# Designs tried in a protein design chat: VH-VL binders against C2 domain-containing protein 2 (C2cd2). Part 19

Target 1, 194 residues: C2 domain-containing protein 2 (C2cd2), of Mus musculus (Mouse) (e9q3c1r45to238)
Amino acid sequence: EPDELRRRESDTLLSWILTRDSWGNQWQAAWVTALNYEAEKRGGPLRLSFQKDPRPQSLQLTVEKVSSVVKSTQEKVVICHVVGETLQFLVSAGPASATGSECQLYDVHLSPFHLKVEFHMEEKREDIQIRWSFTHVPETAIKIQPQAPGEKQALGVNMLSEALEDLFKHLVNAASPSVFLSTKPTQVKEAQSL
Key: E = the ipSAE of ESMFold2; O = the ipSAE of OpenDDE; V2 = 0.75 times the mean of E and O plus 0.25 times the DockQ between their complexes.

## First folded at step 8 (VH-VL; framework fv_patecibart)

Design F6 (from C2 with heavy chain T31D; at its last look DockQ between E and O 0.02; V2 from the best seeds 0.00; counts 0 for: pae E 19.9 > 2, placed apart)
Fold by ESMFold2, look of step 8:
Structure F6 (fold): chain C 194 residues (1-194), chain A 125 residues (1-125), chain B 107 residues (1-107)
Amino acid sequence: as target 1 above (194 residues)
Amino acid sequence: QVTLKESGPTLVKPTQTLTLTCTFSGFSLSDSGVGVAWIRQPPGKALEWLAHIYWDDDKRYYPALKNRLTITKDTSKNQVVLTMTNMDPVDTATYYCAHRYYDDSGEYTGAFDIWGQGTLVTVSS
Amino acid sequence: EIVLTQSPDFQSVTPKEKVTITCRASQSIGSSIHWYQQKPDQYPKLLIKYASQSFSGVPSRFSGSGSGTDFTLTINSLEAEDAATYYCHQSSSWPLTFGQGTKVEIK
């Protein structure tokens, strides 16, 4: 019974997130920010730069299991594990010494993907912090494909693909993106004045 | 409580197709992240993984046997089915089905946490 | 594919003594190694997941350690009921693979 209650609460929170107009952009922006931070922190000879993908992306997430719930007098944390079908990134890659036109743009897909998702709620706050991280499992497949024909840096294609895949795995495993979403209803007519 | 049970023929002739059914309870293969695998063990020998199926119908096979194996599921009946074609006496083994991805704390794992009892399949004339 | 090599293949051990079983992976698998106990004519049972995490109901005398390519299962103070074959299993990469097994007997 306690696991059923935790699962229902997690499902309700996920459903609420999916009904927000801008959740897809906030999700994607948080991933891009966290991944670029990890790329800068790591450094190295191959530079990756993650970009927001302007193409529409439908994201379907399902709760696998609630792993824990932390309760205190001032805050509540709900932790769950979720699985999605495909997570897509737009990645620019090239030698660290290169700029702009010498970098190649890639579509990178993870399928299936597993996340640990934390919902942080405080009684006195009017928002929820949602933080998530990638869960490494062997069944996750990574597909890397140049987005545009005519790759400018095709030397050692198989070796470059392996290096790119390894670096991408490292960055995704290290990143911990987060967003804050308001819980309060807002009257549209009382918009913020500039 | 998660349980799995293998069923099917215990004696198969060479060249025939083996069909084994794993019937389970305590979980649904509609639950995301859940998987069921088939593992076999020839008498007196080590465990060999054969096939795996995910909740989203994604399937994985041991490469050397891929042309002989098919794994499918029937979510409404809580069943996973393995077929293995062109059986040979070297395929004589105990066949197990096993569950993945949930533990008692709700942490997801890559381990086979619950196994069926196994069924011995003998391939002979 | 990742080959798991267990050592030793066989141990005969005096009751109450320590048993150490090793599993070596042919390439790095992080901590994605799991250990199973199989008693004669029984199905395998999970003991240790992710190198060192004890599965529910497993006696405290069982422990696991290691990362990367070298992993160890330890039984502190062997009991008669621990006579079994032990297998390691990696979940880092497809295909999933098992070690060849280590048989433990009471001397």
Scores: ipSAE 0.000, ipTM 0.442, lowest interface PAE 19.9, mean pLDDT 78
Fold by OpenDDE, look of step 8:
Parts: C-alpha cells; structure tokens; sequence
Structure F6 (fold): chain C 194 residues (1-194), chain A 125 residues (1-125), chain B 107 residues (1-107)
C-alpha cells in the first residue's frame, strides 16, 4: 500500500523516466502513431498523415498533481499532469481521393500542451507502460502552416488551415499514445544523469 | 455525490446467464483511478468479490468463477455490466456494485467506499 | 488467495461495553485491510480503511489497528445502533477477499 516512502520512490522514478533519452525518442513516435490511428479511424474527405518533425526538439515538461493507484502489491499506476511548451508535428493533408502528389505538408504546433500521463508499473515487468492523453485548455494554441506553400494553394491556405486545425484538435483529443520504457538503464550515461 | 444502482433480473433459471447492470452517477469511468466492482452475498453468508473493472479497462475476476464472469463498462452511459453464465441455485445472492476511487483528501482508497443497494438474484427452476 | 479469518464469529454485548473484533490474514498484507459494517437488510458501509484510517462520517468510537497479518476493529463503547455484522476486507492482492464476518448483537 502506498506510504510516504513509496510515494517518494514513485516520484523519483517518474522523474527519472521523463528524463530518459529513450522516452524522448519514443515520445513523438507514439504521438504520430496515435494520431495516424485516429485519423484513419475517423476518415473523412481529408486524408491526414502525421510524421515526426525531423528537427530535434527538447521537451521541457512540468509535472503536476501526481497521484497513485495501487492495483495490487505488484501493480501500481502513477498518474500525473504534464505541461509542455511546444509539441510539433508534420502533417500531410489532402483530399481523400487525391494521389500522394496532391497532398500538402504542414507544420503543426501545440503550445502549451497539457497531458494526463499514466505510468503503469508492474514489479514482474522490466518495462513501464506510459500512456497519456491530451487535455485541451483555453491557453493551448494550435498553429498550422504549410511547410512549402505552393502557388496553387495560396488562395485557400487559410481556409484549409482552419479546417485542419479543427480536425487536428479533434484527433489530438482522441489520441491515446503509449510507450514502453525499460526500467533498466542500458547506458551508464543515463544512470548517471539521475 | 456518488451513487450506484444495480439493475437486472431478480429471477434466473439454472444454466441461464445473468446480466446485471450497475448504473452510477457522481463519477466517470474515464476518470483515472476509478474502479467499479461486483460483490455478491448469499443470504446469511459472507461477502464475495466477483469482478473489478478500472478506468483503463483493466479487468479482474475471481479465479474460481473467471470462466463464468464478464465485466464491461460503457463510459458514455455510466454503466458497468456483469454477466455470469451457467447460473446455479448456489449463485443465489444479493449482488452489489461498488466504487473505488480517491477519497476527499485525495488519497486512493483500496476499499469500496460507496455501494449500491444491491439486488437480490434468485436462481430457481 | 489471502484468507481472512475473523474472531469471534458472534458477540452478544451490553451497551457501553468495549467490542473487539480480530481479523487474521493468511499472509502479510501490510495495512491493506478495511472494515465494513453491515446492518440487516442494508449494504455494507465502510468504517475503517487501511487498518486504522477512519472513513468519513464514522463515529469516533470505531477504531482500527494492526499491521502484517493481525488486525483489530474496536468499538470503544457499543451503541445500540452498532448491532451489525462486521467484515474485514483485504485489497493487497488479487483476488480480493473478505472475512467471514462477525455478528455483534446487543444484549
């Protein structure tokens, strides 16, 4: 059962997990996967395909409202709220009937973003499942801009962007990204960063 | 205020399947940490835990009855459903649904803090 | 599964007397024991959570203690309204289990 010591341990673990390189590497990938899943599921007249932004972005995350749920002596879920500064994606968008050449690539930015994050921990496992969901807050701004605006799309770029914004808002709210992180440091450098 | 209410048939024939619905208010199964369980009590006997479902759709069953039990949730309806197959007179009991969550102090409660009134299910030919 | 054994099964007690109910777990469960009160024809009500923490609205005459395998529910001064069956419950391990109950009657 949770006690103060266990809570402290959980907090330490949480902090450690969030600082791991493996977490950072999987973060965007998980989002992309989840968003693509939702996009496909939703369907519609617009086809969206999400991609990782190749530009390295450091996630500055703030953790708030940490709580824990003990399912058993060996199973615990840590829940927290996480606030980040900016989340960026690439989105290819075009008519569902269009060929790949008719799709436009957009930069999508969320700033700031709020998440509910769940850490599913099981003693017998060597990994932790991290699941999170987006929480829309009024201060969250969504910015969508064509990465390479073509001449043909210039007149409709604003309208399309607005439509994409609404769609993206829906998708990000519906998405349930998850990752599995090893609890064992594979690199000495990661262990020393604690 | 959290409330739970059990509904379903009060009479079931042997070998039939029991379907009970727990309708609740005051909380959502989309809330992280929330759990709902089914617990039964034969007349004049002790309480027996049957199944538990979490907000994350994790499910737990009493092992001896696992093959007979199915617990599901409908978050949009604020309902948890229990199905129990191959009912027998020995399964005659008051069936309760109960809530687990954080208390008012924000501490997680492993106990069932709020219960439904229960529904008596009699298995008889 | 963890077996919870309560003692005694039955008590007939005079009002204002102290009532002690014990619950023994077949293995250590830390403090993951909870106590319920069930009056006739009513649903169980949570009294004590995690061995010693009183639930909201529970009279101060109810208290819990213990750790590991041995737990105690105490009613310092029994009131007539306390006639009920009391159950211990563990949430340490699956499957969740309850004690067999202790019936407390008023003399």
Amino acid sequence: as target 1 above (194 residues)
Amino acid sequence: QVTLKESGPTLVKPTQTLTLTCTFSGFSLSDSGVGVAWIRQPPGKALEWLAHIYWDDDKRYYPALKNRLTITKDTSKNQVVLTMTNMDPVDTATYYCAHRYYDDSGEYTGAFDIWGQGTLVTVSS
Amino acid sequence: EIVLTQSPDFQSVTPKEKVTITCRASQSIGSSIHWYQQKPDQYPKLLIKYASQSFSGVPSRFSGSGSGTDFTLTINSLEAEDAATYYCHQSSSWPLTFGQGTKVEIK
Scores: ipSAE 0.415, ipTM 0.780, lowest interface PAE 1.5, mean pLDDT 87
ESMFold2 (binder alone), look of step 8: mean pLDDT 91; pTM 0.940

Design F7 (from C2 with light chain S91Y; at its last look DockQ between E and O 0.56; V2 from the best seeds 0.00; counts 0 for: pae E 3.3 > 2)
Fold by ESMFold2, look of step 8:
Structure F7 (fold): chain C 194 residues (1-194), chain A 125 residues (1-125), chain B 107 residues (1-107)
Amino acid sequence: as target 1 above (194 residues)
Amino acid sequence: QVTLKESGPTLVKPTQTLTLTCTFSGFSLSTSGVGVAWIRQPPGKALEWLAHIYWDDDKRYYPALKNRLTITKDTSKNQVVLTMTNMDPVDTATYYCAHRYYDDSGEYTGAFDIWGQGTLVTVSS
Amino acid sequence: EIVLTQSPDFQSVTPKEKVTITCRASQSIGSSIHWYQQKPDQYPKLLIKYASQSFSGVPSRFSGSGSGTDFTLTINSLEAEDAATYYCHQYSSWPLTFGQGTKVEIK
């Protein structure tokens, strides 16, 4: 019973951290940065460019599994699996040689989405590194829609859409975004007690 | 079934660089919480930990040897590689790679629960 | 660096008798210690993890105890196949270290 209470308290703390404004302000930018890095690294004839979505996106995340790895007396990684309702991106796609005006904007939605989230903690640091990666599961639906539906498209629309979807999946699965969150002594102590 | 196997040269000349490969199966080094270590044992002497690599690519080395050691992983090939430079006859030992065990709670750094069979490396002219 | 000192270095014991091996750490390590058995010409095998938890498949005659700086591995009724060298290993802090070993022989 004490182990169950300790686990419930840690789940609550992790969920609280993941809903703070400082996390929310940084996590979209971290996603965009990581995805654009992977896009540049991959190269190829079709290029994607990820943009921050100006529309509000509420982070409603559920923590499913929590474990920890103690690397030393002063170093700990807390690992959890997180489920969210909808993850959205604004993506510009076009030939690698194209300029911005020759690219098409797409809305991309994943629902539901699963993440593996790692909280890297060290006693001597004044911050916590949060790193996450996408977890592919069959339940996740991916929707890719051009902005300005109703535009007439040539015969190659299906082939372009398949290439875009495959490329997007590759980049999301390869990306490992991270942020560093500043912590107060109270916040660090509570996180480290997990 | 989890297995590890060490491979590489069994005879090395002084000053040369030793490269050992640990090939494993039955687990993935991309799984959070997993690690692989290299441990050696000179003939008739105690075990000596050399290097460790975590799933998150965090690397640790025995301090007195850190300028001679490099550990890397290739998760697609299920391999961990140890490089040790400037070999000397005192480095003659059996070299093991080992899987690092974590408790089911995940709160404690694990034990070396599965070992390779070891490979004897002799350093002589 | 945490030094682990085992005692005794060597022990010759008649079958069915109790064997006690101690491991003393130079600093407190809580319960962050493991025990390994190495038979002649074999690779080491995990016996006890986290000071006192038996690893899967380890005979019940093996047990571990202790916390802080003083730890004990006990073999309650020595069998012939238990002739081996036993090592303690700490994972409280880096670098990871092993004790110097305790060789147990059958008398």
Scores: ipSAE 0.418, ipTM 0.738, lowest interface PAE 3.3, mean pLDDT 83
Fold by OpenDDE, look of step 8:
Structure F7 (fold): chain C 194 residues (1-194), chain A 125 residues (1-125), chain B 107 residues (1-107)
Amino acid sequence: as target 1 above (194 residues)
Amino acid sequence: QVTLKESGPTLVKPTQTLTLTCTFSGFSLSTSGVGVAWIRQPPGKALEWLAHIYWDDDKRYYPALKNRLTITKDTSKNQVVLTMTNMDPVDTATYYCAHRYYDDSGEYTGAFDIWGQGTLVTVSS
Amino acid sequence: EIVLTQSPDFQSVTPKEKVTITCRASQSIGSSIHWYQQKPDQYPKLLIKYASQSFSGVPSRFSGSGSGTDFTLTINSLEAEDAATYYCHQYSSWPLTFGQGTKVEIK
């Protein structure tokens, strides 16, 4: 059936996209951008600034619940749920009134994380827009810890961590990161992980 | 169960702006893939697609009427609003809002499975 | 825009007879066509999707066929309740369009 063929094609494309190195390199940056945007937008007594964790992150993703939306013969959106092991960020946090020197740096980890991912495909375009959003599930653990081990874990630090956790939960839920993935053939073929 | 209901004025004077509201239940425009369209039908005539709005706020308009049409959504209220400016007697029609069909396998079609009952809008002096 | 032309515009048919309605697209649309049934004072109901797939709850006497530019809706044995106007609809490209309709009356 035509529908089955379309699904197979979509699955193949989805798998291909998720194995691209460019995707792996961009999605973390997109998260940071989105989170910073939301943080700025929200404001509040705490100033947060997100940055990419320089440590390698696991890109082991499980894809499930794939669906397709046909807007036209030239426009298609593939939607899926993606589960990953760990998402990590660095976050500088401090009072909004504080100077940059008064901010503390924290490691933030989400594990596991669930995403809803949308792949926007247009025939006339040479790239695919990928957008995703965080889906909160009870299994997701958020771990926040100061990056500098030597800092006194005072009561104040714990309180800040708790506040930061709540704020982070809000921000990650509100964030709508996106990337554009080029589909143009390059001279050097990216290795597929599948 | 998906339901849609059109509401708004049933009588509009020429040159005035028509505002119709589609209130729906059984689905959410926050759900990826979901779309709502407005379709009208003049008395005794064929169906005419007017506008479509997607969950991602992507909007589509009938080109010939594009300058007159605005479609918006309020996800929190489960409403889609259509505005049409500069109404003319020729715009007299039953106006429908409709839910885009998706099957259990997750395939979203361009079909409309559930419609509102429609609201007759008469444009007259 | 893609123009859908139905044929005939009207037909009066005796119950139990076969009804055939054709829809021709101004350009190839693959199978991106649906059929609707609209009874008087009702909203259109989806009958056939993707040219040939029956929608849930649709009686087996209804069937669709065709691809590319020529499509057919068939009622194998017309029932009195099938008196309605039938519309083909394409979603291949924007803007979405409908055929002009085929009114089926019972003799």
Scores: ipSAE 0.360, ipTM 0.762, lowest interface PAE 1.9, mean pLDDT 87
ESMFold2 (binder alone), look of step 8: mean pLDDT 91; pTM 0.934

## First folded at step 9 (VH-VL; framework fv_patecibart)

Design J1 (at its last look DockQ between E and O 0.02; V2 from the best seeds 0.00; counts 0 for: pae E 19.9 > 2, placed apart)
Fold by OpenDDE, look of step 9:
Structure J1 (fold): chain C 194 residues (1-194), chain A 121 residues (1-121), chain B 107 residues (1-107)
Amino acid sequence: as target 1 above (194 residues)
Amino acid sequence: QVTLKESGPTLVKPTQTLTLTCTFSGFSLSTSGVGVAWIRQPPGKALEWLAHIYWDDDKRYYPALKNRLTITKDTSKNQVVLTMTNMDPVDTATYYCAHRYYDSYGAFDIWGQGTLVTVSS
Amino acid sequence: EIVLTQSPDFQSVTPKEKVTITCRASQSIGSSIHWYQQKPDQYPKLLIKYASQSFSGVPSRFSGSGSGTDFTLTINSLEAEDAATYYCHQYSSWPLTFGQGTKVEIK
């Protein structure tokens, strides 16, 4: 019973954290990092580089169906659904040998997204590492378009939006984003009470 | 530092051809993604985009004026030239050239000071 | 072409008052709109990018908002130096177009 109460409290805290704007920003940043990593790892004839869309958009994330398992005093697994309206990225695409300035820049929009996510939370000294992955292939509408009208593909690369979409789906499924929180659970609880 | 400067005649007679030159520094039209545009503004009126040239010599024109406009570049001289045929008093305006780069997200981030061109008999 | 209609065309405002300029696009352009400030005898200066992102060096009293078809530029507290004509600009599709401009004068 005490453990159940603690679990519920932790779940509530996680839910609250995920609804914060600051977490939204970290969420996007973590995805960018993970996607770039997977893109690099995958390799191929096309170079892909992801970056956060500089256009201000409030990423409001909601958490649903939260369940958790405490594996140890330092390790917790949380399964939940993360729901959001729009997630946007910039992606540059070009030949693998091309420089960043020789790539075509695209806007990528995911909307809406409903993700079943497993969060792995691990305490590491003064930090908490939160890593997450999808439990299944995400289903979302993907819109890809050149950032500016009339912008031409660099160095003869003409990647079709559909091809880029498929590649993006692959990368998303392979990615395992992570965030480090410098706040201990006790401190986080204090923040929640404020 | 990116700079642009317009040069050419300030007085043109009706039916004559206007030739304006944009001389720039701080960037190269050999760089992928770079472009230069011409934009004009009649006295006391709004801005009007005219033409755009890309690093790869691809060009865009304002459709209503396409048959009158020609934009070219000399990368080695860091110059972009705009020609406009059959000038009319209605074409009296300050003509600007401006820098555009896809990393600037499509904005004209740097402009020349503009040159006033008067079309008059 | 996409037509941008600004409102109002002209404002005479007392210093320290709030100024709101509206720009309406003839079709949805997402956030592909920029705002420029032009003072007399000067070239237009980039003010706001992507509807709401302030350009470098722009005072905090300037802000932009909106998406789709309706956009607003706000000057929270007008300063004398803000007397200028403001233009919205879209690059969502060719040809590139500007609003007709809004002239802001100081009373």
Scores: ipSAE 0.013, ipTM 0.589, lowest interface PAE 8.6, mean pLDDT 84
Fold by ESMFold2, look of step 9:
Structure J1 (fold): chain C 194 residues (1-194), chain A 121 residues (1-121), chain B 107 residues (1-107)
Amino acid sequence: as target 1 above (194 residues)
Amino acid sequence: QVTLKESGPTLVKPTQTLTLTCTFSGFSLSTSGVGVAWIRQPPGKALEWLAHIYWDDDKRYYPALKNRLTITKDTSKNQVVLTMTNMDPVDTATYYCAHRYYDSYGAFDIWGQGTLVTVSS
Amino acid sequence: EIVLTQSPDFQSVTPKEKVTITCRASQSIGSSIHWYQQKPDQYPKLLIKYASQSFSGVPSRFSGSGSGTDFTLTINSLEAEDAATYYCHQYSSWPLTFGQGTKVEIK
């Protein structure tokens, strides 16, 4: 039962990471940075700006698959494929010509969501690099709710949903966000997908 | 404000050992996230990284030169020292020390002025 | 060891023209690329960190872009003081490496 043992090891590593204060403070910023970079690079008819959401968000992740790769005597990568129920973003959106005051805020939910999470470990490095990306799945739904639902909306939800689906699909094929978590009291580095 | 300054001999004979000292101010090498590196540049040529030391005394060396290099620190004196053995005329270069902090993503944000070391018989 | 290859090795450019310098990594380094400017007989100065983040005090005409293996430093409108050699540098894995440099001169 080697796959069950490997799964238990990845569950332990994932749980350890999710409980660290540095992860809690840094993961959303890293993700927001990567999403904004991809939105700006891609362009299109909508101006999208992802915001760091001050609301607490607990990622309840289930491990589906684990593998590891020994790249050298000094380097090992553990890869976890995980599923979560809901991932929430705060997004400012409007037509590409809009100024900040003409953009509207939306709550955007991805449900379910699938991630590939990579733990890059080097023997003599004091940090663990954690890199993650969306895994392409047909069942991920994007649900959008404006933060001022009683007011006239500048955008149709179909246009926003299409732009977000295209962006997330694009992100799956691009460089993934990451953080560096120290095993000592040091700061976590910001996203590397920029 | 962070500053670094290299000091040591400017002329070394072949086979001798070079010792360079980087004296710095405006930061402490005991501060988590801080690192100091040595980088050299032969006249008219590209930059070449030599060695790096972390605040926790973890050390990294350019592999081809690892058996010739030693990097150490003295946190109380605000110094980082590079020792390079068996000097050869090909090692003639300007030697720089450079600072980085955790939030720089590994970029060297502040450099010393550099010191030219000539290896000649 | 990650090799950084810059292109071109040399550019002679009319003032106010756009300058583009590329840096290709031999393997993916995410955004862990940095750019330095070195004027004759001076020490290098940091321009761009983490692919696209401008360092403090750097003129807005300098910008960086790219991710993965292909990176670009752009000087939007070249000024006389921008004549220098430009280096890319990666801090994704050891050993740390620099590109071979791109010398930019004013016509």
Scores: ipSAE 0.000, ipTM 0.435, lowest interface PAE 19.9, mean pLDDT 79
ESMFold2 (binder alone), look of step 9: mean pLDDT 92; pTM 0.934

Design J2 (at its last look DockQ between E and O 0.50; V2 from the best seeds 0.00; counts 0 for: pae O 8.9 > 2)
Fold by ESMFold2, look of step 9:
Structure J2 (fold): chain C 194 residues (1-194), chain A 122 residues (1-122), chain B 107 residues (1-107)
Amino acid sequence: as target 1 above (194 residues)
Amino acid sequence: QVTLKESGPTLVKPTQTLTLTCTFSGFSLSTSGVGVAWIRQPPGKALEWLAHIYWDDDKRYYPALKNRLTITKDTSKNQVVLTMTNMDPVDTATYYCAHRYYGSYTGAFDIWGQGTLVTVSS
Amino acid sequence: EIVLTQSPDFQSVTPKEKVTITCRASQSIGSSIHWYQQKPDQYPKLLIKYASQSFSGVPSRFSGSGSGTDFTLTINSLEAEDAATYYCHQYSSWPLTFGQGTKVEIK
């Protein structure tokens, strides 16, 4: 059964790629870049600014529902569904006209989180492009908490938690982060050194 | 640049009332998200938060000491005043005032005065 | 009132070695904890904010970690100027509280 074996090898390779340090090091920066782009493009009275969270994040990802799309003889796309435990962002929020003194810092957590991940591969390149987007599912819990929970709200910030949540959902659903990884496909059992 | 300086008596007698003034520059206590706190440290011992005042005059006190403490501000003079009644030798400590901003610094005491040692002795 | 318990109270450490200081909260505080450094006869200085964010000008050898009730301050390679007392501080709820402090000396 060559087709079944090839599919199992592909699933294992994709899971291995998504657990590499190179992917883990780049993916939060890619998220922050994509989210800040969407926030700037949207505009409006409430401004969000996303920051890289220096705290360690668990990057335990499960690859599911792998499918392949061939664009040409030189270009292939593999699409999969990825599930993770917790996705965290640090977000500064405030009125668009506010100075830094009226901005509030928030922790935003998504747990569990679901992604549609695309692996774009070309024969002439030594890299692979990984592009992903958020998938909304009912079991994903969104938690938004100020970083100073016992503190009085800044005077110039007139926000409801629900409005912040809706804006965050919109930005996350619109974002399409991507990275390039220098990787060559391999079917060996040993971990590849990058 | 933000600076704070504590001033007041360095020696008080038991049962007297201590009044300390924090004079600051580089910020206004009318700015949302800003507060000033008083923290003390007995010689060789840990830090102890005493009182906090927000830009809108909302106040917080350490519960066990709330009946002895009063914190007030004079925004026009850039001053915050702490009054502590019925002083006891156990209250001998270095008293600090500190700037607090929870917007960009998540409620940290990011700038401190140099402190003033207050000795309570007969 | 949230009690912060630091460990150890005191340690004497050889230069260039790793220092680990723990802070345990009596109830969950999320990541609402700061760390301060106080050198002898000086006022405290903010070192780490929000469990793990380095404050401006803090050397990279200092790092913070943890969430919930258990937090750690790490100095990966101790320098002579790091001899100080270190305090954790929670701001999750009133009253604001500090740990009892950990004194670090150069051996």
Scores: ipSAE 0.144, ipTM 0.663, lowest interface PAE 5.1, mean pLDDT 82
Fold by OpenDDE, look of step 9:
Structure J2 (fold): chain C 194 residues (1-194), chain A 122 residues (1-122), chain B 107 residues (1-107)
Amino acid sequence: as target 1 above (194 residues)
Amino acid sequence: QVTLKESGPTLVKPTQTLTLTCTFSGFSLSTSGVGVAWIRQPPGKALEWLAHIYWDDDKRYYPALKNRLTITKDTSKNQVVLTMTNMDPVDTATYYCAHRYYGSYTGAFDIWGQGTLVTVSS
Amino acid sequence: EIVLTQSPDFQSVTPKEKVTITCRASQSIGSSIHWYQQKPDQYPKLLIKYASQSFSGVPSRFSGSGSGTDFTLTINSLEAEDAATYYCHQYSSWPLTFGQGTKVEIK
């Protein structure tokens, strides 16, 4: 019974968070930042740079199979599945020594995406930091295509979509995005009671 | 500042060959990622892409007109030349040259010449 | 080739009204669509790139949206200076193609 109640509370909280404009606006940006970090860390012969898809995205995210553990008065861990219809990125790829002009830009589409996610929520002064990591490789169809397939590619930039897909999967799995929500925990609790 | 300017005859007779020159400044066709294209527009009609040349001298042509079109560059003169053979009155249009640089992810014709009206008439 | 079909062909609009122009691609082109504005006796000017990114110097009243096959150019509040023909353009595949254009006139 206590676990069920906690689950419901966590589910409601996460659902509420996912509906916030601040969350929606930061979701993709957080991914971009995390992916770029991992890409840089990994290194290799190819330089990858992630950026937001300039197309407006209506992120409809849902949470499922929620469980939670309270670590402290300021820290909560929530494990759940995050489900969404589409996540889009742009990725430039080229030789590590290449200039921007020698990189090829790709559209990356994840659709649908089903992520098993561990959310780490921590109160930071008047804000709440939400960091998430993945416990398993995301279940999603990944479509990668050159944004401009007719464009010239520099030598060594010819990366197969499959190779990029594998690399992307790796980076996604390693990434730990985070956002700061300008919401006091008290306000969040109040929202939970609504 | 990038600028382009079209030059050539404004009147061509049917069956004759049109030669247009695009003179540009502010960029070099030796720069990787740089391209120049020709686009025409018949009076009161839509835009039609004709040809594109890259910094590495690779070329693209509109398929329906490929046999009539030749695009070349002189990097030292900052010029791109378009030749179109067997001109017909239907080819009457304003001809534009435009700059394209995919390296900055523009992927678009970001800067155009003023265009030159070419009339094909006997 | 990819065919871009714009709608409508012509609009007569009162100043300050919202203008919506649609562009439909014959096949999916992702976000590889750009919008151009051409005023009478002028060369086309880049307005929106990659469906939704405003080009430098473009007023905020202009916006673009869409993905795949359906795209929209919006002028939130039409100004007199916005009288022009608007073209969508794709370079997802060769040959490069343009829409037939949408002429916007001030009523």
Scores: ipSAE 0.013, ipTM 0.575, lowest interface PAE 8.9, mean pLDDT 84
ESMFold2 (binder alone), look of step 9: mean pLDDT 92; pTM 0.935

